# VH-VL binders against PDZ domain-containing protein 8 (Pdzd8), part 25

Target 1, 198 residues: PDZ domain-containing protein 8 (Pdzd8), of Drosophila melanogaster (Fruit fly) (q9vyr9r83to280)
Amino acid sequence: HQESLRRASALVSLNFVMQFLFHEFKNSNRVRKWFYRKLSIELDELISKTTTGKLLDKLTIKELELGDQFPDVKSLSVHNVELDKDEQRIENLDLLLDINYVGNFTTSIDADMVLGKKGSITLRVKQLSGMARLQFTRKPYTHWSISFLGDPELILDIESKYQGRQMQSNITNLISNQIRKAVRRKHTLPNYKLRYKP

## First folded at step 6 (VH-VL)

Design u04 (framework fv_rosmantuzumab)
Fold by ESMFold2-Fast, scan of step 6:
Structure u04 (fold): chain C 198 residues (1-198), chain A 121 residues (1-121), chain B 111 residues (1-111)
Amino acid sequence: as target 1 above (198 residues)
Amino acid sequence: QVQLVQSGAEVKKPGASVKVSCKASGGTFSNYAIHWVRQAPGQGLEWIGYIIPLFGITGYNQKFKNRVTMTRDTSTSTAYMELSRLRSEDTAVYYCARGYTSSGYEYFDYWGQGTTLTVSS
Amino acid sequence: DIQMTQSPSSLSASVGDRVTITCKASQSVSYSGDSYMNWYQQKPGKAPKLLIYAASSLQSGVPSRFSGSGSGTDFTLTISPVQAEDFATYYCQQSYSDPYTFGAGTKLELK
């Protein structure tokens, strides 16, 4: 009974603190540059590893806004924890989180395409919700990863242009559908990775 | 309104290539995906792949990936499916179909009349 | 790949009957109340025609005697009452993930 009350209070406190920190730091140059770097890595991977990438010469991030809210954690449970031999450091940590994100994360990307063609896309995340697994490991190198346990609910607003002309809603819906399928296919989103360095 | 008109029947020898066309009328060619589906005599439907004509973006069923190429000509509102290194098992009716996307769902709302391909010696 | 198992492979019916055709996906093709399942009708020598999309949405111009239901892995197409023009082959199709896959078809034959 007391544990249920403590846990409920802890979640309220966690969400409050995370929202406070988000609003304090979302306009920080360090935080914004971190997201630019992560998104740039994903876009480079798109160009090099996909059939769509064969049509793309260069992708440039023109706008990045972190939005209005940090994800809400509706429940949090520790699925697994492993300590080192001295029981002093966390070697592995698995957390299960029921998340609900309604924050309007927005990015605008300009595409230089083959044969001198130009495109642009503005993507806004209206909602992202589901059960997520947040994993921390030190082996083989220190990193964090996030994945969804099943298909997350994802609501997107997409605006797209090709050769300066706004694309029809039907083609925008098609692009949205392809993004949803890509998220389902991956359903593991690398959140943070750090290679060992002296 | 919207109509997909395919090229005529083809007879090919094993090892040859075939290129089937699908011409869209009704002026919305670039706004939709064009999918290709085949049907062997007396058999069911098999999805081959798609092209989004606006960008030339393609996706292929892995079964056909090393033999199929999809292209388009936006000036004539025509999509093409080329299948190479033909085998007798490729004998089928080949359909093009429009992929309509609404509220995250995709479904094939208009189909071409079909192109019969016969692969025999 | 998602395998679609369609049953039965054929069935016989008379005009005025209620018939049901079932389709089972090897994995869920639904998420958050949305189901990515379509049904098509094909008559001999003709291209398939869309009947139902999103498991239960009737395509414009399709008679209300056709209905779809189901979620997750199990889906059903119902025709009631069967009319003379309904004797054809029916296919289910998932559009949840690439490659898109079809059931093997169900041939509805006059008894």
Scores: ipSAE 0.012, ipTM 0.613, lowest interface PAE 8.6, mean pLDDT 83

Design u05 (framework fv_rosmantuzumab)
Fold by ESMFold2-Fast, scan of step 6:
Structure u05 (fold): chain C 198 residues (1-198), chain A 123 residues (1-123), chain B 111 residues (1-111)
Amino acid sequence: as target 1 above (198 residues)
Amino acid sequence: QVQLVQSGAEVKKPGASVKVSCKASGGTFSNYAIHWVRQAPGQGLEWIGYIIPLFGITGYNQKFKNRVTMTRDTSTSTAYMELSRLRSEDTAVYYCARGSYTYSSGYEYFDYWGQGTTLTVSS
Amino acid sequence: DIQMTQSPSSLSASVGDRVTITCKASQSVSYSGDSYMNWYQQKPGKAPKLLIYAASSLQSGVPSRFSGSGSGTDFTLTISPVQAEDFATYYCQQSYSDPYTFGAGTKLELK
């Protein structure tokens, strides 16, 4: 009916605008530095807060490419909206998005390990698809969070080296599995956690 | 052929600690995860945790995290599991197993197992 | 934690029979079209032996009379025809999420 046609047109317009903005800003220093900082925080936590960190002296991001496309939004719905009575400000906003990403986000990380050992990993995200929840809340503090309602479909391309030699497929597969587990733990309901600002 | 050989049976008193070894031969020790699984008499299998020898990365079942420590010695291709503050409920056969992965999909499965180490905790 | 409910707990069969063992996960153990579900056979006094991985992939060296199927939360191990060496205890296991968990086991007994 008419509403279905209007909704389809709105999604096409949203995706066009988001792709335009992505291509306009993907090479900006601010956007690239933001991703660099976020990834650096995750890597610093790996070193300082895990047993793995005892083997690692330093992790360095050598390459960061945002890829060729922004996620395509197949559907968008407002799940919940709450306003502050006194100020008419948004207190809570809950959005559901059906996302399909095929953009080749790529990062290369060098690892300086104990006893002078060296490793490197190149990770490329070929596809990420699923139903995502974007939530804005002002309590306990003002923040945005993202989580998946089920496990997202994730296709990765990983190349790893240890002491200058390519690691065997078993190690690459193991790294892939650990990344998938991390995505499930941190960004999939019900294992979702509140995201803290730096 | 890959073979995992475990240390011999142990008898311990409550409150003591035990350290079980698992020596790998016939394959690449460092390129696989070594998992630990126990089985109490007449009971099923219970996963304890794993170590990836190449990096020394460990993961533990939360039930055991405050009592279990996994280590490795790459020079002897040996993985170790130490369980502390032993209780009578820790009486079980302890197995080590190799975690193997499929390319790209990351399925993990235990393709080779040690023969098991019997632990008896009694006063 | 993901709970694995295995049924039946015991099963009696004769050589030549078709038997099925069912395993139900408390939540989906499938991701990106793949199912992180394994089956093991254990004989008394021995370590478990891998039969099936990824729900339906037969481990090298395992006879074709063993087959696995299912996805999401519901999985089945089928043995057909049952042979004398198949009388053992069978365990399902999810490797989808830590901690890895096993079903309680199904003992296949000779009638």
Scores: ipSAE 0.005, ipTM 0.552, lowest interface PAE 11.7, mean pLDDT 81

Design u06 (from k4 with heavy chain T102Y S103G Y106T E107Y Y108E; framework fv_rosmantuzumab)
Fold by ESMFold2-Fast, scan of step 6:
Structure u06 (fold): chain C 198 residues (1-198), chain A 122 residues (1-122), chain B 111 residues (1-111)
Amino acid sequence: as target 1 above (198 residues)
Amino acid sequence: QVQLVQSGAEVKKPGASVKVSCKASGGTFSNYAIHWVRQAPGQGLEWIGYIIPLFGITGYNQKFKNRVTMTRDTSTSTAYMELSRLRSEDTAVYYCARGSYYGSGTYEFDYWGQGTTLTVSS
Amino acid sequence: DIQMTQSPSSLSASVGDRVTITCKASQSVSYSGDSYMNWYQQKPGKAPKLLIYAASSLQSGVPSRFSGSGSGTDFTLTISPVQAEDFATYYCQQSYSDPYTFGAGTKLELK
């Protein structure tokens, strides 16, 4: 009982602090540029390395809003910890997080398409929920990574236009499926991407 | 070598529909747009529209937009153009043609089908 | 829509002549150094065949006696020297904006 109450209070405090930090930093030029860089890399990979990219000549990020909430942590546990020889410094840390995100992250992308046509896509993340593994490690350099332990629940709101008209549902479904595949491939265990700690 | 082979001649009554096929061979069907162009007897060339087979994305000349539908079957490398509510003025030879659809090119039609003759008569 | 005015409607020439066909677009079909102008040859009962793309680029397999020039709204196809197999109808086409449009054609006839 008492231990459960202490942990519940700690999660409330953690979530409060994370929401505060999120609202302080979400409009920072450094944070905004970081997200632009990461999204630009993903879009470049879409154009150059996927079949869907053959429909696209150029993608331009027109809007990027980090939303109005940070992910809510429902539970947090230490899965593994490795200390240095003196037990003074963390060499490796594995945390398991049960997260629920309803923050409305939104991006708007303009597409120069084939035959000189113009398109646009607006993507909003309505919900992202699941068990995530957050790993810190000092080798080969200090970095962190995040992965889901299974396919997360991902609810997207996607609006696509082609020459000012709403795209057909088959095109919207194709885009949605590519995004889900990217999340699964890059952010689901055992396959994960290393990320530099800012 | 790329080759586009079209279906045979059609004779239709006014108000009917016609569906013309264009089968691609010798190249990558999905990497190109298939355009449709018609030519009435003794007249010039008139562009109808295109389909990008990879995704089924289409574009139509406004003149035909309410009567034309373009589709494809990627398993047979075949594009289709269906023209409905036929009129006598739709009597023409209908061509399919291949065009590049990405990159910095000028979207020229480099290979053409042999043509399909459509006669619309009462 | 971009209208293509092609002239002349017909011309007569002898083998060995230099002939010029012109095409005028109702608005510019050039953008960032590229001209979206193509030329096709059509013989009776046959599909058109691409001769020149991007106003001045010769299609592979097309003889060098065919050449294209121009930018903006004014374009020219030149055939020099004319050979017996060149008597056909020629069409210009803009691919700058849809609907793609063709000139009315120029019939090259033996004198």
Scores: ipSAE 0.000, ipTM 0.468, lowest interface PAE 14.9, mean pLDDT 81

Design u07 (from k4 with heavy chain S100L T102E E107Q; framework fv_rosmantuzumab)
Fold by ESMFold2-Fast, scan of step 6:
Parts: C-alpha cells; structure tokens; sequence
Structure u07 (fold): chain C 198 residues (1-198), chain A 122 residues (1-122), chain B 111 residues (1-111)
C-alpha cells in the first residue's frame, strides 16, 4: 500500500517535469525542425511507396504546431533490462507506458495533385491513448522506438479542401481511416503475446 | 491485370436521364481516376469528365457541367456517369477509361471499358 | 480550351511503308522538358488503345514500330514498317490542361 502510494507520487512528479520541459522547448528551432523532418520523411514515403501517392504530385507542410500538452503517463513499468558484458551500460531497455495525449498537435499540408488540381488538409490530434512499448537498444546502432501493444484510441479533427472548397464528411472519414491504418501498420504490434500473459 | 466492364446498351427518349456503370476489377480502384469519353457515330472522341474514387473528387468538361454527375461505390469498385436532359445529339458510344498517375503529372488512359451505346430517339 | 489539329484526316499506305501522322496544339502542352501528349489507336467497333504517352514513351506491349516525337505545339506519330494490323484510326490527345482534348483522328487505309 505504502509502496504503491510512493510510486503514484513519483509518477506525478515525472509528468510535471515532462510538461515543464515540453513547454520550455516546444518553440525551439531544433525541436520544431526535428518534427518537420520526421513528418517530411512520412510524406515522402506516402508519395513514393503507396498507391495513394500516385494521386499526388507534391505535398508541402504549411503549418506545424506541437500543441499545448505533452503526453500524460498513467503508468510506467520496466518490462526488460539488459546490461553489457561488464554490467556497466544498458544494452536493451523495454518500458511499458499507459499514455494519454490531449495536446492538439496540428499540421496543415498543401497537396499539388496530378491532373492540375489543388488540395489542402489540416489535421489536429485531439486524443491519442493506449498502452505503448518504449524500447532502447544499442545493437545494431543506438536508437529508441515506440509501438502500441494494441490499437490506440485516436481521435482526429480533419478539415480538407479541394480547389478551395470544403470536402464532404464521407471523404474526411476516408482520410481518417487511411491515417488509422498507417498508424496500425507502423506503430502497433498486433498479436503481441505479452498482453495475454499473466 | 486491370479490366473495366461497362453496363449494356440503352435506348432513351429526349428529356430522359441515363446512368452508365463502369466496374473495375484487378488492381486498386481508389488510387487512380476514372474518366468518361464519348464518341458520336462516325465522329471523334470527346472528353466528359473524371472522378477520383479515393476522394470522390470530380471534374467535368464545362460543356456538360449542368447535365452530368459522376459517382462511385468503392465497395463494388464501380464508377457511374449520369447524363440528364438527353437530346438526340447525345447519341454516342460512352467509354470509361483509367487515368494512371505519375509523379511528373502525366495523365494517360491505359485501360478502357468496352463502351456503352446510348441511342436517344423519339 | 486547347484545340488539337490532326493531319492528314486519312492516309493510304501499303504494308512495309513508313507513315507519319502530325498533331498541332493551339498552345504549348510542354512544361519543364515534359510533353503532355498521348497517342491512341482505335479499330472499328472497339475501344481506343494507348500507344504512346508523354509524346515519346512506348506503352508496354506496343510494338517498337510505333514511335512518337515532338515538343511544344508540334507532335508526330510514326509507324514503320506498317503491318496489316495497323490499319485503324489514330488519335492524339493532350493532358496538359482541362478539358482534355483529342485530335479529329487520322484513318490509316490500305492502298
């Protein structure tokens, strides 16, 4: 009971510190450029690798706003930790996090479409929540990765225009569904055995 | 392998409407445009318009804009062209064709339906 | 609208001949080195078939005796040597600007 209470207090402190760091650095050029680079890579892959990209000639990021809150961590546990031969450095670290994000991350993208047509999409992330795995590894190179153990709850606000006119709700729903599928493909681990083990 | 299969011949009276279907099989229906082109007896080809099934986005030749409506049903991979207030001058073979996109902006019709004959007579 | 003038309207040839069909756009259909001009073949009672796209690119499955050339406003389709199955009507088409427009067609007939 007492240990449970101490753990809850520690988690509150962690969230407070993370929110503080987010608000201090969200408007820095280095942080904004990092998110711009990551989004640009995803858009380039959409044009080059997907069948949907064959409809698109060029995508341009017009707005990128990181929002007003960092994800809130509701629970945190260490799933696995591995040390090197000398037991001095972490080689692998697996964390399980129950996250809840209500920060209004917003991006606006202009689309130059084939057939000489113009479109635009404004995407706002209203909520993203679920159980995530955060993994650190040094082999084959040092990196961090994040994935969801099941389908996360994702609530989006999408505004889309074609030739300057607002598109119908059926089209907005289609775009939303394609985004959800992309998140599942890249950031969700279907049939992850850990979630079913006691 | 892609195939476009159109609905059968239609005979209509002036003032009526006609709805022609174009069913795509093979390939991905939503990642290209379906264009409609007509050909009057002994005449050349005339472009009517297109629909991009992924978004439901349409574009029409201004000549037909007040009489033509293009729709799609993604569950059956079928595109439709409805032409209203028919006149004898609308007598033609109507083709659907796939417009395959390239990043360079090239648009060309690589697969065509077999055509639907429309006769408008009193 | 971009108007396509195709010539000649008909052409008589024998198997083994070299034939040339021309197409002129009322304004340039080229941009940054690319030309938005396509060529189609149509046989009686059948749908058109794509032969050439982007002025000079041969569509997969089309025989190498077909070739396209040109830029700006002036384009040419060449068939050499003509084979028996090539007697058909040929259409040029611009995809540079809406509305898409076709030439009036050239009927290739056996002499």
Amino acid sequence: as target 1 above (198 residues)
Amino acid sequence: QVQLVQSGAEVKKPGASVKVSCKASGGTFSNYAIHWVRQAPGQGLEWIGYIIPLFGITGYNQKFKNRVTMTRDTSTSTAYMELSRLRSEDTAVYYCARGLYESSGYQYFDYWGQGTTLTVSS
Amino acid sequence: DIQMTQSPSSLSASVGDRVTITCKASQSVSYSGDSYMNWYQQKPGKAPKLLIYAASSLQSGVPSRFSGSGSGTDFTLTISPVQAEDFATYYCQQSYSDPYTFGAGTKLELK
Scores: ipSAE 0.000, ipTM 0.426, lowest interface PAE 19.6, mean pLDDT 79

Design u11 (from k4 with heavy chain F109M Y111V; framework fv_rosmantuzumab)
Fold by ESMFold2-Fast, scan of step 6:
Structure u11 (fold): chain C 198 residues (1-198), chain A 122 residues (1-122), chain B 111 residues (1-111)
Amino acid sequence: as target 1 above (198 residues)
Amino acid sequence: QVQLVQSGAEVKKPGASVKVSCKASGGTFSNYAIHWVRQAPGQGLEWIGYIIPLFGITGYNQKFKNRVTMTRDTSTSTAYMELSRLRSEDTAVYYCARGSYTSSGYEYMDVWGQGTTLTVSS
Amino acid sequence: DIQMTQSPSSLSASVGDRVTITCKASQSVSYSGDSYMNWYQQKPGKAPKLLIYAASSLQSGVPSRFSGSGSGTDFTLTISPVQAEDFATYYCQQSYSDPYTFGAGTKLELK
């Protein structure tokens, strides 16, 4: 009983520290450029690797706001941990996290399309929650990976414009559907897992 | 109410191509997806692909990818599906259908054309 | 590709009966609490007609005797009470991922 209360207090402390660090560093040049770089890579893949990309000449990130809050960790458990031969460094670490994100991450993207047409989309993440697996490995190179064990709850606000005018609701809903499909493909097991270099 | 009207029946020889039209009347066609679905005699439904007329974006079932082309003419509110290198197995009724989306982003096909019968025989 | 297994292939019923048709996806077609499953009715020589979308939402103009339920991989279409005009073939369809796939169909026949 006391152990459960102690763990709850530890999670409160962890979340407090993570929120503090997020607010302290979210406006740093290094952190902002890291997110910009990751998003730019995803957009470049969309243009180069998909049929939709053939209709697009250029995608430009006009706004990138990291939002108001860092994800809250509702529970954290160690699924696996392995140390090196000398028992001095972590070789593999596998964590399960129950996360709840309500932070309003926002990005605005301008699209230059074929035949001189122009579009824009503003995407805001209102909520993202679910059970995530965070894995650290040193071989073949040091890296982190994150995947959702089941389908996460994802609530989005989307605003779209075509030729400077707000699009009809059905086409906006269609764009929302395409984005949700892309998220499922890339970030939910067994479809795909996300990898980072630390 | 919007209605989808398809072109008439076609009889083709193996190796030929067919182009089926699907004209939207009574509503705006550019704000929706247009899907193509076929049904062989006595068989079930098989999805071929879609076009989003506003942008000209297409997606095809890999089974048909090397033989199917979808296009549209926004001035006449008409979508087209061309299937090439026809085989006897392509004998089917071909339907166009409108893809609508809820505010939550779910897709469903709510308006269907009457169908175009294609017979491929020597 | 997601395989849709629909059962039974056919069933016989009388007017006034309650009938249930089932559809099983080879993998989950639900995401963020929502299920990407549609049901269609097809009469001989005619195009399919949408009955249910998003697993349980009744299409406008469709009688309330039709209802859908389920999530994940298992879905059902219920018709209660069956009327004379309901004898047709019914298809489930997933819109979760490309290519979209249909079940093989269930033919509802008059007993």
Scores: ipSAE 0.439, ipTM 0.780, lowest interface PAE 2.6, mean pLDDT 84

Design u12 (framework fv_rosmantuzumab)
Fold by ESMFold2-Fast, scan of step 6:
Structure u12 (fold): chain C 198 residues (1-198), chain A 120 residues (1-120), chain B 111 residues (1-111)
Amino acid sequence: as target 1 above (198 residues)
Amino acid sequence: QVQLVQSGAEVKKPGASVKVSCKASGGTFSNYAIHWVRQAPGQGLEWIGYIIPLFGITGYNQKFKNRVTMTRDTSTSTAYMELSRLRSEDTAVYYCARGQYSGYEYFDYWGQGTTLTVSS
Amino acid sequence: DIQMTQSPSSLSASVGDRVTITCKASQSVSYSGDSYMNWYQQKPGKAPKLLIYAASSLQSGVPSRFSGSGSGTDFTLTISPVQAEDFATYYCQQSYSDPYTFGAGTKLELK
């Protein structure tokens, strides 16, 4: 009972602490480099997988801003909890979170194309909201995972350019829709995954 | 005028490490990649890798990946290449060179070279 | 890795001659009409100097007697007419894919 009450009462404090830590560490070179590395790996995979007949020569991250807010947890419920044999340690924890993110995470990517053509895209996450499942398990190794239940609400601000000229809104909307489909399909946001090794 | 100025000659023993510097002048450091190329005595040119100073992005030739580290200091417009676990076959002149990281890739400006001798 | 085969390894010429140096890539270094092939000149004790980029584009400050041609896998550097200051070693280089690779070099010698 006490532990359940503590968790329920901790929601307001949790949001305060998470926002505090985010503001404290968001300008850390170490934290920014971590996000940069994750995005860089994903872009490298895109180029590598499409090498045959590809139009993209190199993709360069020109700007990476972590934004001004951490996700806000509107509600939290314990969907499942499993304790070890001694009922002392949590072996599995399954939380349902109603999240609302309005932090303006922003990245700018320059694309060097074949024939010396240049493109760029600036992506800003204006809002991401929905019901997420946060899972913790110790087997086979300690790890956390996060996924959305159903379709999250995703509002993106996209600016794309080709040879220095802003592209038309219909093209930008097409790109936005492809990103939304990818987010829905994967059911996970890599930026919220946390894994520990023995 | 664009100029790349490298550190002076080095003599090292096998197993040691060397760190070579390349200072850019003429205001081009953050807008271009810095590549490293070496040349053994009487031999041709061999590409080692690059660093993009804007974000510290590096790429290495797999032949050197386990022994080379490239870094930069944006406040002094200086790029560095460190090569560890030196062997006699690492004896060469090491060049830094400027490359475009957007559009065509070619090396338009080169440093004067740093001679490394790995003594037996 | 893309292998660059440069020929000849050396050639002798006189001032006023037309000389050609060839470079063959083990796979295409061209895409949609552009070629990622560069040519450099190196004199003893000095750093290489860019002559030609994108197979046929002359670098600013380089004399017009230097010209490049070719596409796909076969490329040529032409020097015409050869001047006294042109006796040096020439290298081709592909920038199409990592790792960047150079030809073994061609030494242009006075007869």
Scores: ipSAE 0.000, ipTM 0.425, lowest interface PAE 19.7, mean pLDDT 78

Design w01 (framework fv_vorsetuzumab)
Fold by ESMFold2-Fast, scan of step 6:
Structure w01 (fold): chain C 198 residues (1-198), chain A 122 residues (1-122), chain B 111 residues (1-111)
Amino acid sequence: as target 1 above (198 residues)
Amino acid sequence: QVQLVQSGAEVKKPGASVKVSCKASGGTFSNYAMNWVRQAPGQGLKWMGWIIPLFGITTYADAFKGRVTMTRDTSISTAYMELSRLRSDDTAVYYCARGSYTSSGYEYFDYWGQGTTVTVSS
Amino acid sequence: DIVMTQSPDSLAVSLGERATINCRASQSVSYSGDSYMHWYQQKPGQPPKLLIYAASSLQSGVPDRFSGSGSGTDFTLTISSLQAEDVAVYYCQQSYSDPYTFGQGTKVEIK
């Protein structure tokens, strides 16, 4: 009974602290630049590695807002933990999290296309929920990665324009489908790297 | 009503190329995906790929990749499917089919062309 | 690739009787409560015609004797009271993953 109350209290405290830190730092120049950098890498891969990229000359991030809420962690469990030879520190850690995100992360992207055509997309993440695996590894360098176990529930709000005019719903729905398919294909996202060597 | 009208039957020799057209009327050509589906004599349906006419973006099934090219001309609301290096087992009826997307993101083929018979023989 | 398997390959049903066709996907074709599975009817010399989309939604203009059900990997098309004009080959199709794939078809005939 007492132990169950302590665990429930710990999750409430964790979520409260994470929300506090999110609201304190979401408008920080360092945090915003981190998200901008990560998104820019994804967009560069889209241009260079896909058939769709052959029709795109340049993608520009015009707006990036981190939204109203940090993801809510409904449960957290340790799937695997490995200690170093001396059992003095964590060498490898796998965490399973049941997350629910309802925070309205929003980005606006302008696309310069072949033949001088122009498009734009404003993407808002209304909800993202599912089971996530968070992995920590020290060798060969310290890093964290996140992936979803199974298909997460993803609810998007998309506004799209082509040549300055709002696209019809069918095209916007197609774009939503392609984004969902891309999320389903990606199982691992490196989200942090730390060097201990100078 | 929406209507998809395909080009007429073709007879080709092995190694040749064939280009099938699909003209759309009644509705907005550029706002829907155009899919291509092959049906060999007495056999089932096999998806070849799609094109989004608004952008010209294409996706091809791996079985046809390297031999198929999908294009469109928005000024005449026409989509094209060209299949190269034809062999006898490419003898089939080729259909164009319009892809409609719901807000939930599923694509379904609401309208189909009448089909174009392509015969590959010596 | 997702393999779609229909059963039976052919079905003979008396006029006015129920016809049931099954379709099984080699992996789930459902996502967040939606099923990316559709049914088409094809008569000889004609293109396929959409009957049911998203497993259970009846296409406009299709008689209400046609219905679809199922989720995940197992789906069913039902014709509650077979009519003469329903003689055709029926195909299931998934649009969950590229490449889109169809079942092998089920031929419905009158006894």
Scores: ipSAE 0.348, ipTM 0.727, lowest interface PAE 3.9, mean pLDDT 84

Design w02 (framework fv_vorsetuzumab)
Fold by ESMFold2-Fast, scan of step 6:
Structure w02 (fold): chain C 198 residues (1-198), chain A 122 residues (1-122), chain B 111 residues (1-111)
Amino acid sequence: as target 1 above (198 residues)
Amino acid sequence: QVQLVQSGAEVKKPGASVKVSCKASGGTFSNYAMNWVRQAPGQGLKWMGWIIPLFGITTYADAFKGRVTMTRDTSISTAYMELSRLRSDDTAVYYCARGSYTSSGYEYFDYWGQGTTVTVSS
Amino acid sequence: DIVMTQSPDSLAVSLGERATINCRASQSVSYSGDSYMHWYQQKPGQPPKLLIYYASTRESGVPDRFSGSGSGTDFTLTISSLQAEDVAVYYCQQYYSDPYTFGQGTKVEIK
């Protein structure tokens, strides 16, 4: 019983520190530019690699707000750790995190479509919950990656317009499905050895 | 695969100190917990504490605090357990045992050393 | 400290018969579906060997005749068909709370 209480106490401390750091840095120009860059890369991939992208000429991020809460970590487990042959540094690290996010991350995107049509989308993430795997590897290059195990619970608030008029719920559902597909994809996190093409 | 090799038997006088070594080969050394467990003649197992070699972090059982010191030398993949102010009731076989990890952390002792017999007599 | 109590202290079983060892913790060693309780086998002159971890998960290389069950405070190790090589002392251990503690051991012998 003391060990479970000790682990719960450590987790409370971790969440406190992460919330503190989030609130200190969320309005930093460097942090906001980093999120803007990451989102821009994802949007470029959507245009280039999907059939939906064939209907789009240009996507422009008009608003990006990181929200009011950092994800709560409900459990953190070390799934795998491997050291080099000299046991001096970490070669592989697998962390499993049970995450509950209710922070209201918000972004607004303007879409220039084929034939001069215009659209816009405002997306707010109300809740994102699930088991995430955070992995560090040095092969083939040093990088971090994150992915969700199974389908995370994702609750979105979406407002969409086409030619200045509010879109119906069936269009919102199609947008939601594309976002869910993106969230389920494995993402490689930037580091000094990451090689990425836009 | 993973092997833990301990130092040889020791005979000590009451009041002396003994330092037992445990050398790991195969697998990893630095980020697994190295536990120390003793067994007095004809008795059961008693946990003494652990060290995580990567950081040098130690935890000692209250029964041994003040007398036990656990250290490591990562360059030779060796853990040490030193017990001071020896008494006759410290006569026991001392084992090192690796704490294996799972998604919940370090949970069980998957590899054990062969044991080091320490006899305290006058 | 959590006290682990095994029963019986000694058990004589005929070859091929079922052997059952019980282990009781002075307080619950389970949390959120997991039981921080392990079983070890120790033969004379040898160090202990891990048999079962988390109450019911068999360690790699351990024969199918060994099984563990239980949760909370009451745990059982079962050897479904005792073989000559199973003569040993068996220990339960809790890894739930520092200090980690072992039961007093159960000696299994052939009848």
Scores: ipSAE 0.000, ipTM 0.415, lowest interface PAE 20.4, mean pLDDT 79

